# Designs tried in a protein design chat: VHH binders against Type II restriction enzyme MthTI (mthTIR). Part 40

Target 1, 281 residues: Type II restriction enzyme MthTI (mthTIR), of Methanothermobacter thermautotrophicus (Methanobacterium thermoformicicum) (p29565)
Amino acid sequence: MSNLLQAIMNIKSIQERNLGSYKGVQDSKNRMNQMGVTLEVFLKDAFCNTFDIENKDLVYSEYFSYLGNQNNPPDMILKGGDAVEVKKITGIKTSIQLNSSYPKSKLFVSDSRITEACKNCEDWEVKDIIYAIGTIPNRVLKLMFFVYGDCYAASPSIYQRIVEEVKGGLHSTGLEFSETNELGRINRVDPLGITDLRVRGMWIIKHPIKVFKNIIPPESIKNNNFNLIALMKAEKYKQFPKKDRKRIEAEDNIEVTDVKIKDPDNPAKLLDSVLVRYDEI
Below, E stands for the ipSAE of ESMFold2; O stands for the ipSAE of OpenDDE; V2 stands for 0.75 times the mean of E and O plus 0.25 times the DockQ between their complexes.

## First folded at step 21 (VHH; framework vhh_brivekimig_d4)

Design z6 (from n4 with T104K; at its last look DockQ between E and O 0.67; V2 from the best seeds 0.00; counts 0 for: pae E 2.7 > 2)
Fold by ESMFold2, look of step 21:
Structure z6 (fold): chain B 281 residues (1-281), chain A 119 residues (1-119)
Amino acid sequence: as target 1 above (281 residues)
Amino acid sequence: EVQLVESGGGVVQPGGSLRLSCAASGFTFKSYWMSWVRQAPGKGPEWVSRISGKGSYTYYADSVKGRFTISRDNSKNTLYLQMNSLRPEDTALYYCARWIYGDKLDQSSSQGTLVTVSS
């Protein structure tokens, strides 16, 4: 059984073995920049420690209860563990496109966007979700940022209120509407009645480097070959197995430190949190 | 109770050296990044240097790079700043702080140690 702490240590290990970029990533640089799929493979290998293994599918089946498609969240679920949503971006500070899905503090089995296979992959109702955001400005991974949804996204009710206000405004127009999970669908808008308009949300969230600049020293990001940053609540960190916590805390060049972050639901409140860093200068 | 006690300041001539110490108590020292910050007469606070919890990473302001060295001894809960090739512009009150939340460093018990560089 795997978790984020194990993935971080596995990433450090492959970087230190003087392999540079993971061979699969290097061999498929254009594919990764084009599709983002190789970042997903990199992360699967990080959780499973399969960077240099030929028969990865057997190991993947041992560690994941769900591996998704690009049309439906999440990208993966660890057996008995967290969900992971993968985002590839080109700039250190580039905002994250979430499109029709507002950001999630947690993943709920009731979410309308997840597949039946995801709902049934194990017995679950709610899971912590990791946003795994990889920054790839020049065809190589320069920043790997792991942030839990409950550090980054507000509670669902906050976003749902906005959705309902927008839907209410659209329906006040008196146009012909139909049922939709989107913000709106207006039918037969042309004289022949052959054109429908879909109104979709285009949700965007700021890069965690910008959101958490108060706990990430700005000098610690400049000109590094590779940065790995992970952010979680202190209570989440304590839920990892003690042996994994002791192991990562003892690892050379991994810094596990106590910080505070603003509560996404109330910026007047600070939450005890743990910041994990692995930087290659 | 969190306490940070600086020492090692004094009056030195240009080109001289000083070693500052910061004794920490009341918290788990190794769990925090630590900073040196200085405040010259009539100016606002200026970040000087920062070191990670285990000391894996050190950083310096451009004005002191190559002349100052930050270090820590987690077994003694002590932060250090070795200052070489001192200049009159380094004259300031120096204090240590925890890096917990941004540019508002935890300075609750720090009084600082005065460094004066003059001919």
Scores: ipSAE 0.631, ipTM 0.850, lowest interface PAE 1.7, mean pLDDT 85
Fold by OpenDDE, look of step 22:
Structure z6 (fold): chain B 281 residues (1-281), chain A 119 residues (1-119)
Amino acid sequence: as target 1 above (281 residues)
Amino acid sequence: EVQLVESGGGVVQPGGSLRLSCAASGFTFKSYWMSWVRQAPGKGPEWVSRISGKGSYTYYADSVKGRFTISRDNSKNTLYLQMNSLRPEDTALYYCARWIYGDKLDQSSSQGTLVTVSS
């Protein structure tokens, strides 16, 4: 079984950072979308160590229980392991758009946005979720940031409350709303009855490099060819296989440090966490 | 229990050198960023230098940059501060601390070592 520590080691072992020429990805007319797709493939290869292997689909089927689509989270689920949501951005100053979904601390099988295939991909109720955020200016991967949802996102109740309030506001307008999983839906809004209105939310979250600036000096990012950063709770780190922990801790160029971060639900509380850093000069 | 014991302080003339040591125990030393902090008489604590767990990253206050060198030996659970070209304004009680979060340092059980630079 693969995990984030293995993926980190695999990424470190390869020299390829140019995603514009990444093998296995066809050039698309939509360059921006292409980089997102390429990043996803890159990450699959990272988890499976298939950067230089042909017939990747077979290997993917061995390591992943679920591979998602563009419309439903997550992007992938490791067999018996974590869910991964991939986000591509062009700069560290750019916020991350979460389409129709608020940030997730964890992935729940009861989530209305996941597919039936995802729900049934294996026997699970709750999974940790990794936000894999790639900063790719000019088709080159400059920063790979892995952050677990429970370090990054508040509890679902925080966001759900907002959703409910917004829905309530919409319903107070006197308009005739139909049942929907979105914020609102109004059918046949015009005299011909041919137009429907869907009200959808766009959630925007700050780049983790900005969120965790207190544990990541900004100057340490600016002068490197490539930066890999991973952040997780201390408890999560301890759950990784000992062999994987030992391996990554033995690497001279990888820093594994105990840090504290603010609790996403209560900034007055600090969480014991582990920060993994690899900087390529 | 976290213990940090500083040593190596003393009296030196301006332009002199000292090497401070900090013996750490009670935690996984290599897993923590370590820092030197100093407090001069009548002044608040001042951050001096910081080093990552494996020593890949080092940072210095502008006041000591180019004169001080922070290092560590994880096999000995020891933090070092080589201080060269000492100035009277470097006179202070020097503490080692674990870096925890932001500007928060853990100086638990640290007594510090006194550095006096005087002619």
Scores: ipSAE 0.732, ipTM 0.876, lowest interface PAE 0.7, mean pLDDT 92
ESMFold2 (binder alone), look of step 21: mean pLDDT 85; pTM 0.855
OpenDDE, look of step 21: ipSAE 0.663; ipTM 0.848
ESMFold2, look of step 22: ipSAE 0.488; ipTM 0.790
ESMFold2 (binder alone), look of step 22: mean pLDDT 85; pTM 0.854

Design z7 (from n4 with R98K T104K L105F S108W; at its last look DockQ between E and O 0.40; V2 from the best seeds 0.00; counts 0 for: pae E 4.6 > 2, grease 24.4 > 24.2)
Fold by OpenDDE, look of step 21:
Structure z7 (fold): chain B 281 residues (1-281), chain A 119 residues (1-119)
Amino acid sequence: as target 1 above (281 residues)
Amino acid sequence: EVQLVESGGGVVQPGGSLRLSCAASGFTFKSYWMSWVRQAPGKGPEWVSRISGKGSYTYYADSVKGRFTISRDNSKNTLYLQMNSLRPEDTALYYCAKWIYGDKFDQWSSQGTLVTVSS
């Protein structure tokens, strides 16, 4: 069984940061999405320690219970472990677009956006979710940021309320609507009745480097080097196998520190958290 | 109970040197960023220097860069501040503090150590 701490150690063990030349990635027809795809493969390899290994699919099947697509969250689920949502960004100043879904504190089997295959991939009801955010300017991975959803996103009820409010506003217009998983589908908007309007939400969340500036001093980020940052609740960290915790804590160039972050549901409260930092020399 | 006890302060002439120490107890020392903060008479507290848990990251206020060096010995639960080329404006009570969030410190020492730079 793999976990985030193992993935971090595996990433540290390799020197490759140029995703433009990363092996094992099938050429995508869409060059614009190529880096995102490559990042996903890179992360799979990180969790499985399959960097530069052939026949990766067999190994992936041993470590992952679910491998998704770009249209449905999550991107991957570790067997008996965490879900992972992968996001590719070009710069730290850039916000993250979430594919028509609000940020998730956790992944629930009841989520309407997950596939049946995901729901049935193993016996689960709730999983922690890792946002794996790669900053990749010029095809080079400069910053890998792992943040657990419950450190980053508010409870679902917060976002769902917004969705309902917006839907209510739309429906108050008196227009003709069809049932949809989107914010709205308006039928026959033109005199001929031949045009429909889909109302879709695009959720945008700030890059975690900005969100957590209070525990990640800007001067601590080395722009010329690869930076790896992971953030989780203290209780989550304690749930990792002792051997993995000991291993990562023993690394001279990895900093594991106790910090506090604002509760996503109540900024007046602070959460005990663990910050993992690795900067490549 | 968290305890932080500073030592090493004193009176020095301009251009002189001092080494401050902070003995920490009551928490896992290596798991926390540590900082030095100083407060001059009639002024608010000023951040001086910060060091990560294992010492991989060190940062300094512009006013002390090139003159001060922060370090730590986790085996002894001790934080250090080597102060060279001291100036009259460095005169202050120096405190060690446990850093956990932004400009907030989880724990400060209660007493500090006085550094006086005067001709």
Scores: ipSAE 0.793, ipTM 0.904, lowest interface PAE 0.6, mean pLDDT 93
Fold by ESMFold2, look of step 21:
Structure z7 (fold): chain B 281 residues (1-281), chain A 119 residues (1-119)
Amino acid sequence: as target 1 above (281 residues)
Amino acid sequence: EVQLVESGGGVVQPGGSLRLSCAASGFTFKSYWMSWVRQAPGKGPEWVSRISGKGSYTYYADSVKGRFTISRDNSKNTLYLQMNSLRPEDTALYYCAKWIYGDKFDQWSSQGTLVTVSS
C-alpha cells in the first residue's frame, strides 16, 4: 500500500534521475510540464512509482481503490489510505477555486457530491483528505504542495452556518423560490415571468503558501526550480508506517521538521504539525 | 531557557574576512531554520541569510550573495556566517535568529555582534 511519504520519495527520485523530465500517459492536449503529462497522471505515478512504466493501469489498480471523474470529488483514493483532491493553479497569488463545495477538513462517505462507486470502493465512513495543489505558471510544475484538509479547512459546521444564513436571507425576501441543491433559485423575476436567477456558492481558498507563510520562508519559494512541500498534523505523521518515516527522515535533501500551525477553527490555538520539504534550487 | 549568543565581530579593512558564530541553547537546534539578520546604523533590520534544519538549503540576500556563506554544526548547536570580501556597507550589528512561524521576521536577541568595515 502507498502513502504520501512514499509519493514524496518517488518524486525526489524521478527529479534526480532526469531533472523532472519523463514521458507518461498523455491525457491532455495542454502540457503541464515540458514533458507533457497532466498533474493527475504525475500524482498517480508518484504514489505508484510508475513514471517509467507503460502498463500503468495494472499497477494503479493495485494501489487505488477509487479513481475519480472531473465532476465528482475526490480525484483518487489510496487502498486503505487517504483521499486526494488535485488542484492545478498558475501562481501563488491566485486563489484556488472550489466552486459550490466549501473546503473539507475530512471526507465523509455521506458527502452528497461523491459517487456511489466512491462510497462503495472500500468499507469506510471517514477519510483524511489531501489537497494536492500543483502550481504551474508556465506549463512547468514549480510547486507541489500537499496539505491535509484538517490543517487547511475549518470544521464543516462553520461553513454550514454561513450557508444556512445565506439561504435564510434569500428565502425571507418573499420571492418565488424553488427546490435546489444550490444556495437559492428565484424564479420569474421579471414582469413576463420568463427569467430565473440561480444563486450558487463560489467558494475560494487562499493558496497554502499564503496561509502558511510564517513557516515557509519566502525566499525558499521564489528562487527555486522546484519545491515540494507537505503539511500534516503530527498525529497524522505518526500514523504512517515506521519504516516509511525512517526512510524519508534519512533521505538526502528532504527536510522533515516539527512546526506549529494555527488551528483552522481557532487561530489562537496552535497545532503540532510536520512540514516535509524537498527543494530543487 | 532559550538563548542565542553571537560572537566573532570586530573591525576589519575593506576586502577582509570575518567569521561570526552563534551558540544556541535551550531548544532542539537541529529542528529549526536559523537566520542571520543585521542592522546598520540609522537603518531598519535587514535579513542576511537563512539555513534549513539539516543545512540542506541555504538562502542569501542579494547584497551578500557570493560573498557570505551560512553554515551550521548541529552537533555543537552552533550557527556560522563566513563573511568574505567585506565592504563598508556591511558595517552593522549582526544577530542570530531562530526561525519559527510568526509574523514576518525572525525573533532574535538584542545583543548582536558588531562588524565594522573601515580603513
Scores: ipSAE 0.240, ipTM 0.640, lowest interface PAE 4.6, mean pLDDT 83
ESMFold2 (binder alone), look of step 21: mean pLDDT 82; pTM 0.823

Design z8 (from n2 with T104K; at its last look DockQ between E and O 0.80; V2 from the best seeds 0.00; counts 0 for: pae E 3.8 > 2)
Fold by ESMFold2, look of step 21:
Structure z8 (fold): chain B 281 residues (1-281), chain A 119 residues (1-119)
Amino acid sequence: as target 1 above (281 residues)
Amino acid sequence: EVQLVESGGGVVQPGGSLRLSCAASGFTFKSYWMSWVRQAPGKGPEWVSRISGKGSYTLYADSVKGRFTISRDNSKNTLYLQMNSLRPEDTALYYCARWIYGDKFDQSSSQGTLVTVSS
């Protein structure tokens, strides 16, 4: 069984063997005919330690209970473990597009946007979710940021209230509506009745490097060839096997730091958290 | 139970050197970034230097860059500040603190260690 701490150790191992940035990661939106991997494949290999294995799919089936598609969250679920949502962006100035789904503090089996295969992959009701955000300028992975949803996203009720207020406002307009999973669908808005308007949320969220600048000094991130950062609540860190915690804590070039973060539901409240850093200078 | 005890201060002539120590107990020393902070008479606290838990990152205020060196020995739970080419402007009470968030310092109630640079 795999977890984030094991994935971090496996990434460190492949980076050290290659003496720098892993150069095989490519932009999945603009995939090219080259020897290389998508960010999703890189992450699967990180969890499974399969960077150099030819028949990866057999090993993936041992470690993942679910491997998703580009249209539905999550991208993967570790057997008996966390869900992972992969986001690729070109720089730290770029906000992360979440499309019609607000960010999730946890993944619930009742979420309307997950597939039946995902709901049935295990016996589960709620899972922790990792946002695995790769920053890939010029087809080189420069920053790999793992942030748990409960450090980054507010509770669902915060977003659900906003969705209901927006839907209520649209329904009061007197326009023709149909039932939809979107915020609204307004049909026949032109005199011929041949034009429909789809009203959908385009949720965006700031890059976590910007959100967590108060625990990541800018001088410590600039000019590195590769940065890996993981952020989780202290209570989540303690849930990892003691062997995995001791192993990562013993590494000379991995910083495991006790920090505090603002509670996503209440910025006046601070949460005990663990920040893990591995960087190639 | 967190305890930080500074030592190594004293009186030194301009251009001289001094090494400060900070003995830590009551917490997992290597899990925290540590800072040196100083306070000159009549002034507010001024951040001097910061070091990551394993020493991978060292940061310095512009006023001390090139003259001061921060270090730590995690086997001894001790933080150090090597201060070279001292100037009268470096005269201050020096204390160590844990760094946790932003510009906040989780310092002890200790009195620090006094550094006086005089001709």
Scores: ipSAE 0.360, ipTM 0.749, lowest interface PAE 3.8, mean pLDDT 84
Fold by OpenDDE, look of step 21:
Structure z8 (fold): chain B 281 residues (1-281), chain A 119 residues (1-119)
Amino acid sequence: as target 1 above (281 residues)
Amino acid sequence: EVQLVESGGGVVQPGGSLRLSCAASGFTFKSYWMSWVRQAPGKGPEWVSRISGKGSYTLYADSVKGRFTISRDNSKNTLYLQMNSLRPEDTALYYCARWIYGDKFDQSSSQGTLVTVSS
């Protein structure tokens, strides 16, 4: 069984950071999505340690219970482990688009946005979710940030309230609506009655490097080197296999430190967390 | 129980040097950012320097950059602060602290060590 600590170690073990020529990724006609796809493959390889393996599909099938598609979260689920949502960005100043879904503290099997295949991929009800955020300027991975949703996102109720408020506002317009899982679907918006309007939410969240500036001093970021950062609750870290924890803690170039972060639901409360940092020399 | 015991303070002339030490116990030393914080008479506490668990990252307040060096020996659970080119404005009670969050530090039972820079 793979986990984030193993993935981190695997990423550290390889020197490849240029995703523009990453092996196994076919040139897509859509260049804009190419790096996102490549990052996803890169991360699969990280979790499976398959960077140098040609027949990856078999190995993937051993490590992942679910591999998603472009339209439905998550991007992958580790067997018996965490869900992973992959996000590609070009700069740390750029916010992350989460499409039609608000940030997730956890992944629930009851989520209406996940596929039946995902729901049935294994026996699960709730999974921790890792946001794997790759900053890839000019096709080079410069920053890999792993943050667990429960460190990053508030409880679903917080976002759901906003959704309900927006929906309420829309419905107050007197327009004709159809039932939808989106914010709204307005029917026959033109005189001919031939056009419908789908109102979809685009959720945007700040880059975690900015969010957690109080535990990641900007002065400590080496801009010229590849940086890997992972953030999780202390309880989560303790759940990793001891061997994996020992392994990562023994690495001279990896810092594993106890930190406190603000509770996403209540900033007045602090959460015991673990910060993992790796900077290439 | 977390214990931090500072030593090495004293009286020194301007331009002089001191080396502070902090003996830590009661927690996993290598798992914490450690910091030196000082409090001058009539002033609030200010962080002076921080160092990551393994020492890969060091930070300094602008006021001490180039003059002070923070280091640690995890085998001895000891934090150090080498202070060179001391100035009268460096006069303060120096505390060893665990860095917790932002500008928050845990001094626990630390008593501090007094550094006096005077002619």
Scores: ipSAE 0.714, ipTM 0.872, lowest interface PAE 0.7, mean pLDDT 92
ESMFold2 (binder alone), look of step 21: mean pLDDT 84; pTM 0.840

## First folded at step 22 (VHH; framework vhh_brivekimig_d4)

Design y1 (from z6 with I100F; at its last look DockQ between E and O 0.67; V2 from the best seeds 0.62)
Fold by OpenDDE, look of step 22:
Parts: structure tokens; sequence; C-alpha cells
Structure y1 (fold): chain B 281 residues (1-281), chain A 119 residues (1-119)
């Protein structure tokens, strides 16, 4: 079974950072979308160590229980392991758009936004979720940031409360709303009855490099060709296989350090966390 | 119990050099970023230098950049600060501390080591 530590080691080993020429990805007419797709493939290869392997689909089927689509989270689920949400960003100052979903601390099988295929991909109720955020200026991967949801996102209840409040506001307008999983839906809004209105939320979350700036010196990012950063709770790190922990800790160029971060639910509390860092000079 | 014991301070003339040491115990030394902080009389604490767990990354305050060198020996659980070209304004009580979030340092009780630069 693969995990994030293995993926990190694999990424370090290949030194390929140009996603514009990444093998196995066809050039799409939509260049912006292409980099996102390429990043996803890159990450699959990272988890599976298939950067130089042909017939990747077979290997993917061995390592992933679920491979998602563009419309539903997550992008992938490791067999018996973590869910991964992939986000492509062009710059570190850019915020991340979350399509119609708020940030997730965990992935729950009961989530209405996931597909039936995802729910049934294996026997699971809750999974940790990794936000894999790639910063790709000019088709080159400059920063790969892995952050677990429970380090990054507040509890669902915090966001759900907002959703409910917004819905309530909409319903107070006197408009006739139909049942929907979105914030609101109004059918036949025009005299001909041919137009429907769907009210959808766009959630925007800050790039983790900004969120965790206090544990990541800015100068360390600016001066490097490539940065890989992973952030997880200390307890999560301890759950990784010992062999994988030992392997990554033995690497001279990889720093594995204990840090404290603010609890997403309560900034007055600090969470014991582990920061994994690899910089290419 | 986390213990940090600084040593190596003393009185030096301007332009002189000192090497500070910090002996660490009570925690996994290599797993923590370490920092040197100094406090001059009548002033607040000032961050001086920081080093990553394996020593791959080092950072310095602008005031000491090019003059000070931070290093560590994880086999000895010891943090070092080589201070060259010392100036009177470097006079301070120097502390070592664990760094784990931003500018927040481990508040573990350390006595510090006094560095005095005077003619």
Amino acid sequence: as target 1 above (281 residues)
Amino acid sequence: EVQLVESGGGVVQPGGSLRLSCAASGFTFKSYWMSWVRQAPGKGPEWVSRISGKGSYTYYADSVKGRFTISRDNSKNTLYLQMNSLRPEDTALYYCARWFYGDKLDQSSSQGTLVTVSS
C-alpha cells in the first residue's frame, strides 16, 4: 500500500518538474485545465512510483480504490488509505477555489457530494484527506504542498452552519425554492417558465503556504528550484509504517520536524504536527 | 523534562569571536528546529538565528548575517553559534530555544549565556 511518505520519496527521486512535457498526458485545447490534469497524473505516479512505467492503469488499479472525476471530490483514494484532493495553482499568492464544497477536515462516506462509486469503492466510513496543492507557474512545478485536511480545514459544522444561514436567508425572500443539494434552486423564474436558477457556493481558501507562513520561512521558498512540503498531525505521522518513517528520516535532504500549528477549530489551541520538507536548490 | 543549557559566553573586544553552545536534553533533538535568541539590557528578545532539525536550513537575522553561523551536532544534542566580528550591539544574554511555531519559542527555562562586547 502506498502513502504520502512514499509519494514524497518518489517525487524526490525523479527530479522531473516540467509538467508541460509530462509523459502520458495529451495536450488539451484548454491549457489551464491541462496543468491540473497533468498534476493529477503526476501525483498518481508519485503514489504508485510509475513515472517511468508503461501501462500505468493496471498499477493504478492496484494502489487506488477510487479515481474521481472533475465534478466530485475526492480526486483519488488510496486503497486502505487517504483521500487526495488535487489543486493546481499558478502562484503562491493565489487562493484555492473549492467548487461548491467547503474545505474538508476529513472525508466522510456520508458526504452528499461524493459519488456512489466513491462510497462503495471499499469498506470505509471516514478517511483522512490530503490536499495536494501544486504551484505551477509556466508549466513547471515549483511547489508541492501536501496538507492534511484536519490541519487545514475546520470541522464540518463550522462551514455547515454558514450554509444553513445562507439557505435560510434565501428562503426568507419569499421565492419558491425547490429541493436541492445546492444553496438554492428556483425553477421557471421567467414568464415562459424556461429558466431555472441554481444558487451555488464557491468556497475560497488561502494557499497553505500563506496559512502556515510562520513555520515556513519565505526565503526558503524563493531561493529554491522546487519545494516539497507536507504537513500532518503528529498522530498521523506516527501511523505511517515504521519502514517508511525510517526511510524518509534517513534522507539527508529531507527534514522531518515537529512543529505546532493552530487548531483549525480553535486558534487558541495548538496542534502537535509534523512538517516534512524537501528543497531542491 | 526539557533542558537547554547555554555556555560559551564571555567578555570580548569588538571584532572578537565567541562560540556558544547549547546542550539539549529531554526531547528528540533532531526533530526540532532550534533557535538562538538574545536579549540585550533594556530591550526585548531578539531572534538571532534558526536551524532545521538536520541542519539543512539555516536562517539569520539581518543584524548578524554574515557574522554569525549556527550549527548543530545531533549526535551530541548540541546547538552552536559561532559569532565573529562581534560588535558592542551584540552584547546580550543569549538563549537557545526550540522553535515550533513562528516566533514562538519553547518557554522552557534556560539561564542563557552572557556575551559582552566592550572595548
Scores: ipSAE 0.571, ipTM 0.801, lowest interface PAE 1.0, mean pLDDT 91
Fold by ESMFold2, look of step 22:
Structure y1 (fold): chain B 281 residues (1-281), chain A 119 residues (1-119)
Amino acid sequence: as target 1 above (281 residues)
Amino acid sequence: EVQLVESGGGVVQPGGSLRLSCAASGFTFKSYWMSWVRQAPGKGPEWVSRISGKGSYTYYADSVKGRFTISRDNSKNTLYLQMNSLRPEDTALYYCARWFYGDKLDQSSSQGTLVTVSS
């Protein structure tokens, strides 16, 4: 029902009406002009177009099949649509923390890290996942980057080989080892046998501005008040409703253009992709 | 077959003006950002200006800001560069290119148009 194209258009609309409502707390006594909402709330409102309404929870329940809580990825799932993972970061030079989960090209219902509530929120097997990365240096949202996982992360098997190699190394130590959803746990590592070592993956990924600098002209992000960038495969763009594609292509100051990106699984291959831009100068 | 054909170059005195054109064919012109790039003798390519697919955004190198104006007419598949107040250092081969993957501009059919600014 809702989708990324609708969210982008709703963000444009609120930016124009509020003249920087999510840019910081600096210039108004109005709470809407202060950074009084989280990036997660901003994004929910973008998908639902609920920036200015009081009874958001009813609308949220109509548009989302799943809303996460602490430690329950993903952060949200649109009914009949994509999963969304929200990341907040202070600048484009800082790597994005993914913690114990390697980056996901897709979200699978079989993933052991999602809750039963998430698995049962719809009848689904696999979903596209959007990494929604907000760059907020000093309470000012300067960059909203939406990138689909299959543009950004490699296939799971590539990461799984690394996980298995590391686990194999841990097993070869001869120490007491137990299986977990993490890389492992080595038990009783001290002479009294009262200390255990948790071995966890602390996955990080480069900011998409750095990853995709070859399709983002550097002058187009310099000195802008706000940048919105969305990146998806061309085949994903064509899956959006024709009405939404026609509408966003007709929007003033929204640029929908054809680009190529390196295949995350094989950098010798280029993938046909669509880049959506909304820049506020 | 992607084709980009530049025209409008010539010899002009300092302070003069020229208008360059780039006729595009073989692709959906409006779907791409377009660039003007120049190459002076003995130097590498230097981007001059860029314009987004619909023309919503235009950008200029510092060396040409205020003197050059990029524009496009998507109904005619044509990119333009109005160059005013020309200086001898603007002397270069000018060519247009699609911007869709890095600084590696697609020049396979571009010939360029020579601009010479001298007394």
Scores: ipSAE 0.629, ipTM 0.846, lowest interface PAE 1.7, mean pLDDT 84
ESMFold2 (binder alone), look of step 22: mean pLDDT 85; pTM 0.855

